# Designs tried in a protein design chat: miniprotein binders against q9zu90. Part 21

Target 1, 292 residues: q9zu90
Amino acid sequence: MKTELEEEEEEEWRSVHEVLLIVLPYLHSLFELLSMIRVSRSLRDAIRDETALWTKLVIEPPLSSRLTDDILSEFSSKSAGKLKTLILRQCLMVTNKGLRRVVDANPLITKIIVPGCSGLTPEGIMECVESLSKNNHKLETLHINGVNGFTKQHLSALYTYLSSEGTIDLEVCPKCDEVRMIPSCSRESCNQKQRKCRGCWLCIPRCAECAVCLVGSDTESQEAACGNDDVLCLECWLVLPKCRFCNKPYCTNHSSRRHEIAITDAASRPSFECEACYYRAGTNPYEVDYQI

## First folded at step 11 (miniprotein)

Design s1
Fold by ESMFold2-Fast, scan of step 11:
Order: structure tokens, then C-alpha cells, then sequence
Structure s1 (fold): chain B 292 residues (1-292), chain A 100 residues (1-100)
């Protein structure tokens, strides 16, 4: 027989547990999950015990910069071998060994999405994909843009390991003959003649935000604050927030590089300083020595 | 409507937070975030991130509070929401002054 207080606590815990089951499928990031785990022991235990949550593992900024092989292994172990989708965005510390541990522990993986994971190599990716193919479960999606050094031979071999409907986000660029990511173009004038704008980011000028081609469209090309000669189409340039000093916007992928400004000239306008303007100000001798 | 559901979850979360029921408050804030994201309501998302940061700060978890404040700042800055930007900056300075 439970006391009245014990019954109230159990009822409250069950209410929490019921709401948690509604919340869990909609978590976007591992950071959200980790935040919930830190609220209480009850939430931590309930999340740990919900194996269906772990069929998809997603790690994105800001957690990406802190993700080690050991942390990745710990989180993937919660899947109990049932992980189907692995998404690691800009996880610079993850190595070939770290990825291989996850793949070996989860033979049912159908999607590997590791954009910008520069700690990985083509050889490491090849070993992981080959390992999965040997278990009679072929990979359906492989996104490896930002992993440097893939050759045509790598690409050909990867397609033999993927399912017949399998997709890779790298292709042989028809302009430079290198293995590159080739964006699709949504520009209406290109819909019937895709070959005119078919090429990698180095061969065809494209909007850094929406990837539309800028070929023959010099008046629509606007400089981005992102660097590396990144440009934007006029439509994207008009809607993106701009640096207070140089009036150049960052694309969404580089928005974290903004240096926020405490005071704005207009109440409803975004206010930030791009890295180039910030470092120009930082070369002032008085500013450099401003704080001891 | 979905906007009424967001407002209901936010009100419930705030009341639960004031009562010290952090478990249910966090869950209610996450329900509000999910609906707000479906409607691309970045203003509401920034406000909820700010409220989550305040909640973790009240719980004594200053590291998580700082991360949620940073997320709120990123979204609020993109929107030009001066009120949220200033509120978040004030709270971040308060936390830093306490911890050096």
C-alpha cells in the first residue's frame, strides 16, 4: 500500500513519462537529448530505456566540435545494434576508428551522412561501407562531402557496395574531371538544359545559400562575407542579415561566424560584425592592449 | 489552433517552472519548440531557448544555461529582436560575473 504522497509522486512521474514519449521522436539534436538527461535522474533513466529513440543518431553543431570517438561510441551503444541512420555534421574530431566502431556495432545502418567530417579519410569510409555490404544489408545513402581525397576509383567501388537505388553526394565533375559535390540547380531557365550549369562549385559560380547557377548573371551576383570568393544571388542577398560595417551577409551555414553587436541603429534590424571587419578593428594597437 | 497550443504549452511551462517542477516544464517547452519549428516561428523558438536557459540557470546548471542562451542569441540576432538580444546578454554577463 502506497502513501498518498507516494501515489502523487508516481502519478507525476507517469505524467512526465507519458509526455516524454510524445517529445522523444521530435528531438532534432543530441544536445536537446543531453539537456533533458541533465534535468533529472527520472528523465535520464527513461531516455536510456527508450531504445526506439536510438535508431537515428544525429550530431550537429555546437556538439560536433566536442564529439570524440569515445563519446560517439557511448551514444551509439544505446541503439543495441539497431541504429539505421547516422548523421554527423562537421564532427572534426571523429576518426576512421571511431566511425568503424559504430558501423561494426550497427550492421543495419542504411544511411551514413558525415558532411564536413574532415578527420575521416576515403580509406576509412571505404572500409565502413564494405563492412556493411558483407552483412547482406546494403547502404542506401552516403553523404561524404567535405571528406577530402576521393578518386574516381573510390566512387566506382562505393557504388558496388551500395543498394541499386543507393545515392552518393559526390560525382565526377564534367568540367574539371575531379570527384566533387555537384549541386542541383532550381533556376527555371536550366530545367530543360541541365548540362549548361552542370559542374562543381569551383567550375560553375553558384549562390552559396541556394545553389542556383550564376552563369551569365553578373548583375545578380553579390559578394558574401563567408570568404573564399563565395557569392550570393540577389534574392538570397536581399533577405540575409548583413554586416553593419561592410554590408555583406553570411550564408546560413556560416552564420555562427557573426560577431554580435550590443547596440543596433534600427530596432528591428539584425546587428552584427563580420569576421573581416572585426579583425580590422582588432588591429588597433589600443584595442589589442585594452584588457590585461 | 497551433498558435493556441504553443501559448498553452508556454503558459503551462512557465507555471511549472515557477513551482520548481523542472521536469515537466522542460517537456512543455520542448512541445512548444516542435510546433514553433513546424511553423518556422523563429521568434517563438528564440523565446523558448531563452526560457530553457533561465530554467537551467535556476537549476544551477550554468554550463547548459550558457549554451541555451547562445542558441537564443543566434536566432534573435538573425531576427533583429533587440529585446531578446539585450535580455540574453544581460543574463550571460550575470552568469559570467558569478563564475568569472
Amino acid sequence: as target 1 above (292 residues)
Amino acid sequence: TDQERINDYMQEANELQDEGNYEMAVLMFFLAIFISREHNDKTMVAQIYNRLATLFSQMGNHELAIWWYRFALDVATELGDQETIQDVRDELERIKSQHE
Scores: ipSAE 0.229, ipTM 0.731, lowest interface PAE 3.1, mean pLDDT 78

Design s10
Fold by ESMFold2-Fast, scan of step 11:
Structure s10 (fold): chain B 292 residues (1-292), chain A 100 residues (1-100)
Amino acid sequence: as target 1 above (292 residues)
Amino acid sequence: TDQERINDYMQEANELQDEGNYELAVLMFFMAIFISREHNDKTMVAQIYNRLATLFSQMGNHELAIWWYRFALDVATELGDQETIQDVRDELERIKSQHE
């Protein structure tokens, strides 16, 4: 016979499990999942036992900087061979061997999304995709922008391994004839102009934040603090936070490069100093210590 | 309204946290985050990240608390939300002091 207290705990656990099933589909990253796992043994066990959860592995900054091949292998092992979607954003330490280990252990993968994973090579990607294809499996999505060195021959071979509706985020640029990522442009006037803005980041000037083309008299480019002559459309420039000294904003992808300015005066608002201004001044750096 | 739903989940999460029911509290905070993200309510997202950091700090998981505080600070800084920025700074200093 269960005690009244044990029955109350059991009812609470059942309620937690019901809410967990509602929450799980909306988790964006492995970090959110790991945060939940560390709350209690009950949540850890419920999450562990939920097969659908481990069919998708997503690793994004800031966790990306800590992801080694061994850690990746450990996380993917939770899927027990059932992983269908692998998303690794800016995971610079992941190697061809690490990715291949995951692919070999998870033959059901339909989506590989590894943007900015510069530790990977075309040869490594080709071997992984070919391995999946040999298991009578069709890859649906392959996003490999930021993996350098893909040729037209690689791209042609990759399409033979993908499903008929499969998508690769690299294309042959119609302007430079090189294999590049070609961003989609949401500018209404470009649709009316028969998509004349079709081209890579080197052939067509684009907003670093929203990728809208910056061609023609309708829009003016504004300098970003990001470097490499990165520019922003006026709309993005207006809404992004700006350097106190040069008035240039970082795009969202480079926001971590801000040097926060210490709040010393009652009238002072939170602000930042871009890297260029910080190093140019040198004599009076403003730093906020959030390190523990 | 979405704001009322977010506020309801936030209130429930805070009450559960005060009662020491961290399991349901974290789930309620995540419900509030999902609705806030769908409606691009970055102010609320920053506040919820700050609350999650406080929850993990109270549980003794200082590593996770620091990461959630950093996320909260990033969003609050972009918004110029001085109150949230100051709250985050105060809590980070508290954690630092307790580890002396």
Scores: ipSAE 0.103, ipTM 0.625, lowest interface PAE 4.6, mean pLDDT 77

Design s11
Fold by ESMFold2-Fast, scan of step 11:
Structure s11 (fold): chain B 292 residues (1-292), chain A 100 residues (1-100)
Amino acid sequence: as target 1 above (292 residues)
Amino acid sequence: TDQERINDYMQEANELQDEGNYELAVLMFFIAIFISREHNDKTMVAQIYNRLATLFSQMGNHELAIWWYRFALDVATELGDQETIQDVRDELERIKSQHE
């Protein structure tokens, strides 16, 4: 016989669980999951038990700058060995040891996407990929642009460890013969496989935003705020928001370097203050520091 | 209408929060966010992010409150909503002053 109190608790738990099941497919980020986990033990347990939610771990800025090996290990432990996709964008503090701990704990990983993780080395990546290969589960996607020092020998070895349809975001540049990320070009004259503009960012001048080549005599380019050598094609320059003081835009990848909150008035030009203009004027930025 | 659905979930969430039922309140706010996102109602999304941040602050989870205020700030900035930007900045400074 169930008591009235036990029946009331069961009914309430069912209603919460039923609503949770409606919500789970629409969560966009790890942060939304973490927020729900901190509400109650019941939600925490239900989310923990839903294995599919823990098959993908994504850490992106601004969290990236705070991610240590220990924090990474803590997050990946939620997957209980079921992690299939690991995405770490610009996680500068993550080391080879930290990445290896995740890989060893999660032998089912098929995607490793670690762009801009400059704390990693080719040797560390090679060890992780080789370890996964030994478990007879082939890695499908390996994105390692921004990890410095890969050689052609590393690249050849990596392809032996990947699935037959596996992709790596590094190639041998046909211009400098170094292992680099080679952007695709959407320019109509470059839509053929044998392109004059096939090369890395150091060999071929490209738009910092859209990566179209700027090697033609009739190509127009404008200076970007990202750095003295960075340029934008005219089309991207026109639509990107510009510094209100020097009229130079940041590309989307460097938009976090803006010193004030971007405000869109009515056009393709939200106003901001670039870093150089900010330090010249000595004004305080409107950005607020926040903690995880 | 979807606007009526969003308003209904927001009302339910506010009532649950006032009753101290944070578990259901959070779930109602998330449903309202999903409907608002589907209809590209960024103004409503910013408002709900701000409400979630306030809820986590009331629960004593000031770290999560700061994160949700930051998300609200990002969306409000994109919209040029100066009133919401100022409200969120004031709440972030309050939390920093009291709890850090």
Scores: ipSAE 0.078, ipTM 0.596, lowest interface PAE 4.8, mean pLDDT 76

Design s12
Fold by ESMFold2-Fast, scan of step 11:
Structure s12 (fold): chain B 292 residues (1-292), chain A 100 residues (1-100)
Amino acid sequence: as target 1 above (292 residues)
Amino acid sequence: TDQERINDYMQEANELQDEGNYELAVLMFFFAIFISREHNDKTMVAQIYNRLATLFSQMGNHELAIWWYRFALDVATELGDQETIQDVRDELERIKSQHE
């Protein structure tokens, strides 16, 4: 026999559980899921016990720098072999062995998205997609930009392992004939002449923020703080926040390289110092004290 | 409208936080984040990240608080939102000083 208090607690828990079932499938990052788990034992237990909620695993910065093969294996194990989508962004410590463990444990994977995971190799990727194909299941999406060393032969072989509608984010650059990521361009003239600006980031000058091509005398380019001779279109340069000292902005992909600085005038001044200005000023704050 | 839905979730989250119902407060903040992201409302996203970080700090989970404050700082810096940047910096210094 339950007390009134126990009945109220059961009704409240049931409501929370129902809301969780609606929300959890829409979590885009493992960090958001982990935040929920740490709030309540009841939430943690509900999340742990619902294998259907573990069909998608997303790890992105800042968690990416902490993701080891063992941690990856632990999280993927929650899927009980039902994982369908694996997204790992900038996970530098993940190795071929780590990825292979996940793939072997989850034969239903349809999407592998591992941009910037430089610890992976073409051989490791090939082994993973071949393994999935052998289990009478074909991969639908493979994003591997930032994994170095892919050849035209690798691309040809990968397409034999993918579904007929399968997509890979690497292509053969029509300008340099190397396997590269080819960004899309939103410029109106390029939409009608789709092939004019087709090329990798090394062959076609592009805005680091929006990827619009910067070819022709009608286009102004502005320096970005990102380095590597990165440039921005005027429109993106105007709206992006700028370094207090050099007035150059970072693109959003390099925003993590900003150095915080103290602000006394909140309304009118930029809030950061770019990496180049930070190191140019010197790493020893006491060095200037000896200028006599 | 989506803006009304965001405001409703934010209000509900604040009330739940005041009641000590942190689980539902977190859920309401995530609902607000999802709608804000769909509409590329980065200003609202930064504000909600800041609110989540404050919530985790109040719960004593300083590791999660620091990460959400850093998310908020990154978005606010991108937008040049000096008010949010200052708020986040003040809270990060508070956590660092109290942690000894």
Scores: ipSAE 0.098, ipTM 0.629, lowest interface PAE 4.1, mean pLDDT 77

Design s13
Fold by ESMFold2-Fast, scan of step 11:
Parts: sequence; structure tokens; C-alpha cells
Structure s13 (fold): chain B 292 residues (1-292), chain A 100 residues (1-100)
Amino acid sequence: as target 1 above (292 residues)
Amino acid sequence: TDQERINDYMQEANELQDEGNYELAVLMFFYAIFISREHNDKTMVAQIYNRLATLFSQMGNHELAIWWYRFALDVATELGDQETIQDVRDELERIKSQHE
């Protein structure tokens, strides 16, 4: 009986190990890796020992709001200088110094995807990309939508630092002459195959609050907490109440989704927690010991 | 086909979960997620997230369960899947009320 049980355990381990080897390189996000180590000690040890896992670092909402420069530096150190892909979505606390630290430690980076990281600046991005280009390992993909202040001059300079097949998710809008992420039109007549640029008149996004077209030089699209890719013009975004944790506002049509937060002291104004942050509440996963 | 592979992995993961083999079940779910993402099958991704949340809840890790339910809610909201949105919201409220 004991021998049969030992044989069954060995067969299970072989099966788990085979699937693990297939799955590990394809895990999409850091949170998936952190979830795995909470399942068993053997998975924790396998993840710890597999350096190829750390060639791609992906942080997405809801974890994005918790990522500091120090935490980012800690996770990127697992790559031992071999990080190739860095994806940080809406990481509001990451600074130019934090990004530069990762880039300096990882000269093999070919993809930087940092959409909505408003703590970064054009100057910081330029320095990082230039640094990588000097090492003969040119960047292939640069996604920087939501980093404010890029000019035509920045865009032109960035293309000189990228590989010949390199892509940037910002372009000069043919309608307003501003540098921004131009949405793809679902209409066949606006397909990239039929025109050299994107951003036809019918594809112009509208503010979820005031319905203004987001084309003008003084108007930049900001993410709303509403979901469905709803965006707001800067003026509406500035005046609407914002989630205490992710800094995204609801439009008035979705204000009923707010979870109001009581005033805890005399200095605190009434505030709310958006639906996504509310359901995230309980613990910060970066504060939990995942034992990697 | 890839859809047949996803269905096979989902069935295998459910059977392993029922047998209490959470380690292999989780691995099968993640493999199914990988294939689903390669084919932009967001509906399947939302279903897998929901099943992962249930699995972590069964393991007693309600914190991770809440996170996976939230991921399922985000995808279901993007898809306009009202049935999944409501189901996930009900589960999140249930867990929060029981553990707060």
C-alpha cells in the first residue's frame, strides 16, 4: 500500500513538473506568478529557481497603484540583468529614477510598455531609451501613451534610438497636429491599409461627461473609472471627484458605483473608493509574504 | 483545434480540483489562460479567472479569491456580460461580508 502511494505521488509530480515547464514561460503577469507560490511549496521553489520567468515583468491594475520604485527595483533584480520586456500599466507611483534604475540594470530590454504611467516624463523616457541605444541593443517596442508632454521633436528623436522596425504607440494627429495615441477605426474605409495615418473625423473619441471631441490641443483624454474604455477630457477629469486609491473619477452617469469613505479626521474631505478598488480592498498583495 | 484544447484543459482542471489536486488544477487553468489570450478569447479568460477565484476560495485563501474575482469582473465588464458581472459581484459581496 505504501509503495503504491509512493508511485502515485511520483506520477503526480512528473505530471505537475511537465505542465509547469510549459506554463511558466507564458505566465502573463507578476500576479499570476505570485498566485502560484501560494498554492504549494514545490511551485514556489520551481518559480524561484527558473530565471527565464524573470525576463518579462508585467504589472497591471489593480496591482499598479501599489508599485513603488523600490518594489519595482526588487522584482526586476530577479532578472539578473536579463530582463527583456517591461510592462507597467497605470503605475502612477513609478518615477523617472525608478525606471532608469531598471534600464541601467537590464541592458537587454527590447520592449518598454508603460501606458498611463503619469509619474514619468518625456525627458525620463528619452534618457532611458538613449541609454539602451548606446549599448547596441536597440529598443523594438515603446508604448508611452498617457505619459504627458511628448512633442513632435521627442517623437522624431525616439525613432532614431529605436530599431529599424521599432514602433511607438504615439503619432502626430493629422487633425490637430498633436502627439497622441490615435484610436483605430473599426470602419473598413479607415483601415490602416487604406490610409497612412489614423484618426479620421468619425473616430475621434468623446468625453464621457461633456461629449466634447478629444481632438483639441488643450484637451487630453484621461481614463475614467467607469470601464468600457470611457475617457474624459482634462477639464472634466480635473473637476470630477476621484477615487482615493487609483485617482480615477466616475462620470456623473456612473457616480452610483462609488463606495463613499467616511471622514476619519478633520482634515480629510469626504471621498470615495471606485468599484475596482473596493473589491481589491483587504490586503495589498505586495505587503503579503509570497516567499519568492 | 485550440478551442478543443482549451475545453480539454478546463475539463481536466475541474476534475483535478474536484479530486483535491489544486496544484495541477491551477497549472491547467493557467495553460488554458495562455491559449485563450493568444486567441483573444476574453470570454474564456473571464471564465477561467472566475474558476481560479473559486479554487483559491476553496483552499481558504479568500484574499487571492477576491483578486481573481475582481479580474473576472474587469473582463466581464469590458465584454458587457451582465450575467457574469452579477454573479461575480454577488460572490465578492458574500466573501467581503463573511470576512470583514
Scores: ipSAE 0.163, ipTM 0.659, lowest interface PAE 4.2, mean pLDDT 74

Design s14
Fold by ESMFold2-Fast, scan of step 11:
Structure s14 (fold): chain B 292 residues (1-292), chain A 100 residues (1-100)
Amino acid sequence: as target 1 above (292 residues)
Amino acid sequence: TDQERINDYMQEANELQDEGNYELAVLMFFLAIFRSREHNDKTMVAQIYNRLATLFSQMGNHELAIWWYRFALDVATELGDQETIQDVRDELERIKSQHE
């Protein structure tokens, strides 16, 4: 017969395990998972023993900058071949070989979402998608915006590997005839006139934050701190936090590039320094102090 | 309502944390985050991130605490929530000063 302490411990374990099963489908990132593992040994063991936990792997900024092929392989191995959803946002160090290792180890993948992973190539993506299709498991979602060099021939071939309701975030731009991401415009005036603002980010000036077109409103566009001549609509520019030195905001997709500035008082001052200002400050003091 | 459920999760999480039941406290905070994200309640998300960071700091896991405070700071900065920004900065400075 068990003691009262053993009975209480078993009840607490079941309670924790029950809540964990509710939480598992909603874990959004590897960071959330790692946070749970470090709470206690019992939670770590429960997570280790639940293969369903590893059906989704999500890596987002700021963790994206640290993700190497080896780290990706290590974490995906915890899925024991059961990974169904792979989301890698702005993982610049991930290579074709790294992605291929994950795909080969996880033949049940139905979603590959790798926006801004510029270390990947069309050839690498094609090989991964083709490999998955050979296992009679059709890919349902392929988001590859930010992977450069896709051709119309690549796009045509990709559609043969996806399910009938499958989605790819790349299209042929009606303005430049190149394969690119074509954002939807939420501007009310464009809902009835989609043809007038339909085009890629290079053909149609758009807000980096909300993707509304800036056609016919040059005075509304404001420079973003994101670089690459990115602009924001006035509405988004007004609400986004701004660099203390240049007064340019990052879009939320590039918010991880902010260099935090220590603020000790409850002041309505900008709380960060953009990358350009940060690196400029690193060299400017030398120039000022040691002028030729 | 969903807002009432978020408040219930937060209340339960705070009570569990005060009792030293960090396992259930963390899980309740995550349930609150998921519901808040579904309803695009960024103010609540920032508050929950701040609470999680405080919990990890209390547990002695300063590396995770710093990451959660940074997430809270990012959301609070986007919202212009000066009170949360100040609270997070004070905690980040406290943690960093202990390592120096």
Scores: ipSAE 0.142, ipTM 0.659, lowest interface PAE 4.1, mean pLDDT 77

Design s15
Fold by ESMFold2-Fast, scan of step 11:
Structure s15 (fold): chain B 292 residues (1-292), chain A 100 residues (1-100)
Amino acid sequence: as target 1 above (292 residues)
Amino acid sequence: TDQERINDYMQEANELQDEGNYELAVLMFFLAIFLSREHNDKTMVAQIYNRLATLFSQMGNHELAIWWYRFALDVATELGDQETIQDVRDELERIKSQHE
């Protein structure tokens, strides 16, 4: 028989549990999950017992650099064999054996997303995907960009293991005939399947910010401050913050290269100096003609 | 509107945190994060990360607080949000001085 205090506690817990069920599907990373577990014993126990939470495992920087095969195995074990989605971004220490251990323990996996996991090899990926296909639960999504060495033969074999609606983020570049990630292009002409736009980052000039192809229009190609001959489309160039001295913007991936200055522009945006202008001021002895 | 809902979640989370109800406060902050991410409101995301870090600091979990402050600093730096950058730096210095 429940006491008055136990009834009040159970009613409060039911309300917290209802909110938790709303929150759980939207947890993005293992770090968010670990943070919630540390708030209270009640949240820790509810999260530990909620198997739907453990059907998706997401590990992203900065935790990626600390993820070992043993830690990965520990976290995946919480799904009790029901893991459906595995996302590991830039997990450099994860090996073929570590990934295989997770796959063997979780035969219901439908999504493997392991971008930038350079500790993995094509052979390891092939073994994992083949293992999953044998259990009559075919993989639906395989993202393996940043895993080096895939051949056209690997790609063909992978498609035999995937479901009919299955997707792989690597394809054969029509320009260099290598297996590469080919960026999608939102340009209207590319939505009409423009063949000249199809190619990897090394074969086709693209906007460093939005990845639209820069084919056929010099007026849309603007210099970025990023270096490496990076260029931007006019729309991205117009909206990105610009260097006070050369008027070139960084793409968001290179925004960390900005040298902040104490003044703001006319739109009250923080002002910055790009690396090229900073070193052109004669502060970098390694630059030729102070151009960076 | 979704912006009004985000503001309501933030206000409720702040009030719950001040009352020491960290369990509901963290849940409200996460609801605010999810809506902010859906609307690509990176400024709000950075501010919520900063508030979560403060919450974990108040709970005595300084290691988690430092990680959330680092996430807030990364996002605020990308946005050039000097107010949030300074707030985060001040709190990181406070935690470091108390943890000596």
Scores: ipSAE 0.105, ipTM 0.633, lowest interface PAE 4.5, mean pLDDT 77

Design s16
Fold by ESMFold2-Fast, scan of step 11:
Structure s16 (fold): chain B 292 residues (1-292), chain A 100 residues (1-100)
Amino acid sequence: as target 1 above (292 residues)
Amino acid sequence: TDQERINDYMQEANELQDEGNYELAVLMFFLAIFISRRHNDKTMVAQIYNRLATLFSQMGNHELAIWWYRFALDVATELGDQETIQDVRDELERIKSQHE
C-alpha cells in the first residue's frame, strides 16, 4: 500500500525517464550531456546506461579549458571499450598520457580529431596511432592541426600506421617545405592540381575567416583586428562586426577578444572595442577622440 | 504547430523551474532547443540558453550557469537582441559579485 504522495513521486520518476528517452537522440554535444548529468542522479543513471551515446566523444569549448586527463578517462570509460570517434577541440590540458589511456581502453577508434590540443606532442600522437595499428584495425582519420613539432619523418611514419585511404590534415607545404595545414580554396579560379594557391597560411595570404586565397591587389583584402597582420576578404570583412573606433573586425575564432561597449552602433547593433583600441585608450587617457 | 510546441515546452519548463523541479525543466528546455534549431530560430535558442543558465545558477552550479550565459550572449550578440544581451550581462554581473 502506497500513500498518494508516493504514487505521485513514482509517476514523476517515470515521466522523467520517458522524456529523457525522447531527448537523448537529439543531443548535439558532450556539454549538453554533462549539463543533464549534473541535474540529478536519475538523469545521470539513465544517461550512463545508454552506451550508444558513448561511441562518439566530442569535447569542444567551453568544456575544453576544463578537460583534464582524469575527466577524459572517466568519460571514455562510459563507452565500455566501444568508442569509435574521439573529437577534442582546443583541449589544452590533455596530455600524451591522457590520450594514450583513452586509446588503450578503446581499440576500435577509427577517428582521432584533436585540433588545437597544444598539450599533445608528435611523439604522443605517434604512440597512440601505433598502438591502434597493432590491433589490425587501422585509423581512418587523423586531424592534428595545432599540435606543434611534426616533421616530414613523423608524417611518413604516420601514413604507415593509417589505413590505405587514411587522411591526415597536415601536409608538407610546397612553398616553405615545413609540415603545415594547407587549407582548401573555394575560389572558382583556383585549381589545387595546378598549384596556383597551394600553400600554408604563412606562404599564401588567405582570408582569416573563409580561407580563400588573397593573391592580387591590396584592395582584395582588409585588415582584421586579430593581430599578426591577419586579413579578411572583402566579403567576410563586410559581414563581420567591426570595432567602433578603428572599424576592424575580428574573425569568428577571435571574437572572444572583443571588449563590449554598453552603447549600440548607428544601426542599433551591439558595439565593441578591439584590444588594440582598448589598450591605446588605457595607456593614453588624455588622448582626445577627434572626428575627421 | 512547431511554434505552439516551442511555446508549450517553454511555459512548462518555466513553471517547473519555478517549482524547483530542475530535472523536468531541463528536459523541456532541451526539447524547445531541438525544435528551435530545426527552424533556425536563433532568437528562441538564445532565450532558452539564458533560461538554462538561470536554472543552473538557481541550482548553485555557477560554472555551468556562466557557460550557458556565454552561449546565450554569443547568439544574442550575433542577432543584435538588446533585451537578451542586457539580461545576460545583468545575470553575469550578479554571479560575479556574489562569488568574487
Scores: ipSAE 0.102, ipTM 0.618, lowest interface PAE 4.4, mean pLDDT 77

Design s17
Fold by ESMFold2-Fast, scan of step 11:
Structure s17 (fold): chain B 292 residues (1-292), chain A 100 residues (1-100)
Amino acid sequence: as target 1 above (292 residues)
Amino acid sequence: TDQERINDYMQEANELQDEGNYELAVLMFFLAIFISRYHNDKTMVAQIYNRLATLFSQMGNHELAIWWYRFALDVATELGDQETIQDVRDELERIKSQHE
């Protein structure tokens, strides 16, 4: 027997739970989950209790810069050892020890995707992958671009620990013989001339936006505002927003470097100023450089 | 239609927010976001992000409010939505001035 008030409170909680079950399949990021967890204790507890949600842990910018080994351990613990996919994008504070703690606690992991996690080392990755292989559960996907120092010997050893159809996003560049990420190229001519564009970003000039090769064509190479002589293909250059003063675009990965120009009236379109033009402007911010 | 469903979820979310029922309000805003994303309706997505940020601000969660406002600003800037850009900037300045 329950009181009328207790029955009313249970009815309200069941309504929240029912809507939550509709919402959960559409949540794409840890940020969305964290937002919901902070609404109420009831919602936090309901999300915690959904085991299927905790088989995949995804941490990406802007949360990446705040992720410590301890926070990572807390999040992975919610999976109760059932974590299958770990994605950490640009998590600079995560160490070999932090990653190892997650792997040891979650022996069923089949995917490790840690791009740009420069706090990790080849030795740390090797120890984690070897540890998983000892449990007769082989890793299927390993993405480690941005972890520096991998050798050909590391790659050879990693493939012995992965499943027979396992994939690693690093390979030996056929041009420089270094272990690099080699971008795919969607250019039609490359299907017949794969060797022309098969190489790392240091060996083959590529569009900073879409990664298509720019081999042997002056008409296809346009300057980007990104610096370090980054270039864009004509197609991406035409579509990307351009600096109002120099007419050079940033690629999407460097779009945060734009200095937004204040909107002056209702007819004005939003525009930006690249870093080079911003610092060049000095006392006359509307100065325009029409040359090169 | 999906557009009618978005409008219904938005209206329900606003009413729930006014009543202080933040749990259901957040869930209704997320349902509206999902349909808007499916249709690549960036204008609606930016508006809903802005409303979520305002809701988290009202709840006292200023860190989450700032992140949702930043996402709203990114989308609104891409679209050239001057009204949303100005609204977001005003709210970000309000939060920063009150909580520094």
Scores: ipSAE 0.125, ipTM 0.643, lowest interface PAE 4.2, mean pLDDT 78

Design s18
Fold by ESMFold2-Fast, scan of step 11:
Structure s18 (fold): chain B 292 residues (1-292), chain A 100 residues (1-100)
Amino acid sequence: as target 1 above (292 residues)
Amino acid sequence: TDQERINDYMQEANELQDEGNYELAVLMFFLAIFISRQHNDKTMVAQIYNRLATLFSQMGNHELAIWWYRFALDVATELGDQETIQDVRDELERIKSQHE
């Protein structure tokens, strides 16, 4: 009865532009945007002409490994000086000069999030933040974990350039007095100011997966297959897939280190072999030459 | 429901892809991904990534197809979904052998 009417209604399609405007706020990465540009000239033109898209520039893996200063400059230029949020995750080739060019061209920037961008230095970051402050467009968010060498003096100076509500993801660790990232803890019994778990990853044991603290009278923690003596809380350990041979799980950040196991028995569940078990099984103490 | 919306977007995207309307098909797949991500439905996300890869492959854009297949493989591997892992590997091998 209703089938024909429903089919007629389904034949009314939205224009590409109308649907694009619904989609745009939900795009997670520049890769998704670039994928859409490659579909058609019409979609490319619509995206090109929508300047609001370019107020936020996000570059994440896998694009991060290919981002040079010149490519970054080209992408940021599409904002026509209106860029407000810059997120660069693990962009190892980006230099102080590259970041400075973006900042100088986009004085309205309120958020700089550059985790793992090891090509940047404290001096470069300081110059960028100072430049933005001089233009009366104070920075609200600065995430610089993974940029090495920040001192307490750098941190104090940065706060003078940020807005009054401004936040930096680096803090002075209350336990070791070094400038480091202090993870937040989602444990309900923790109070951010008074919790015993306030400290860096080296001072406070934390779950490698969810970052909850593992301090307290009774800590339920299990060894992870990840390196550096990583540990997991019991809840994360129970739900994460485990190595068939050592029964240790990888956290999500190290899932790429899994080695697939061929299932020879149809009753066997899918499983993986961790990196350590894989190489231990392949190690020959009598091996003398591997090169051709 | 959100599940009904995901199913509707997937159905619409498949029909648009069959018609050769890749523009709207891609947009419908992205709408399905966004809802799936909100519910942390990694199984659905992997399936949609696989469908996007297939779409780009049909368009002749093998580079983007390979990237989306790799994203699908990463999520399927995390979930231990052997069926999706095998499907993705078969398609990646097909693309590498044909380049068409």
Scores: ipSAE 0.145, ipTM 0.654, lowest interface PAE 4.0, mean pLDDT 75

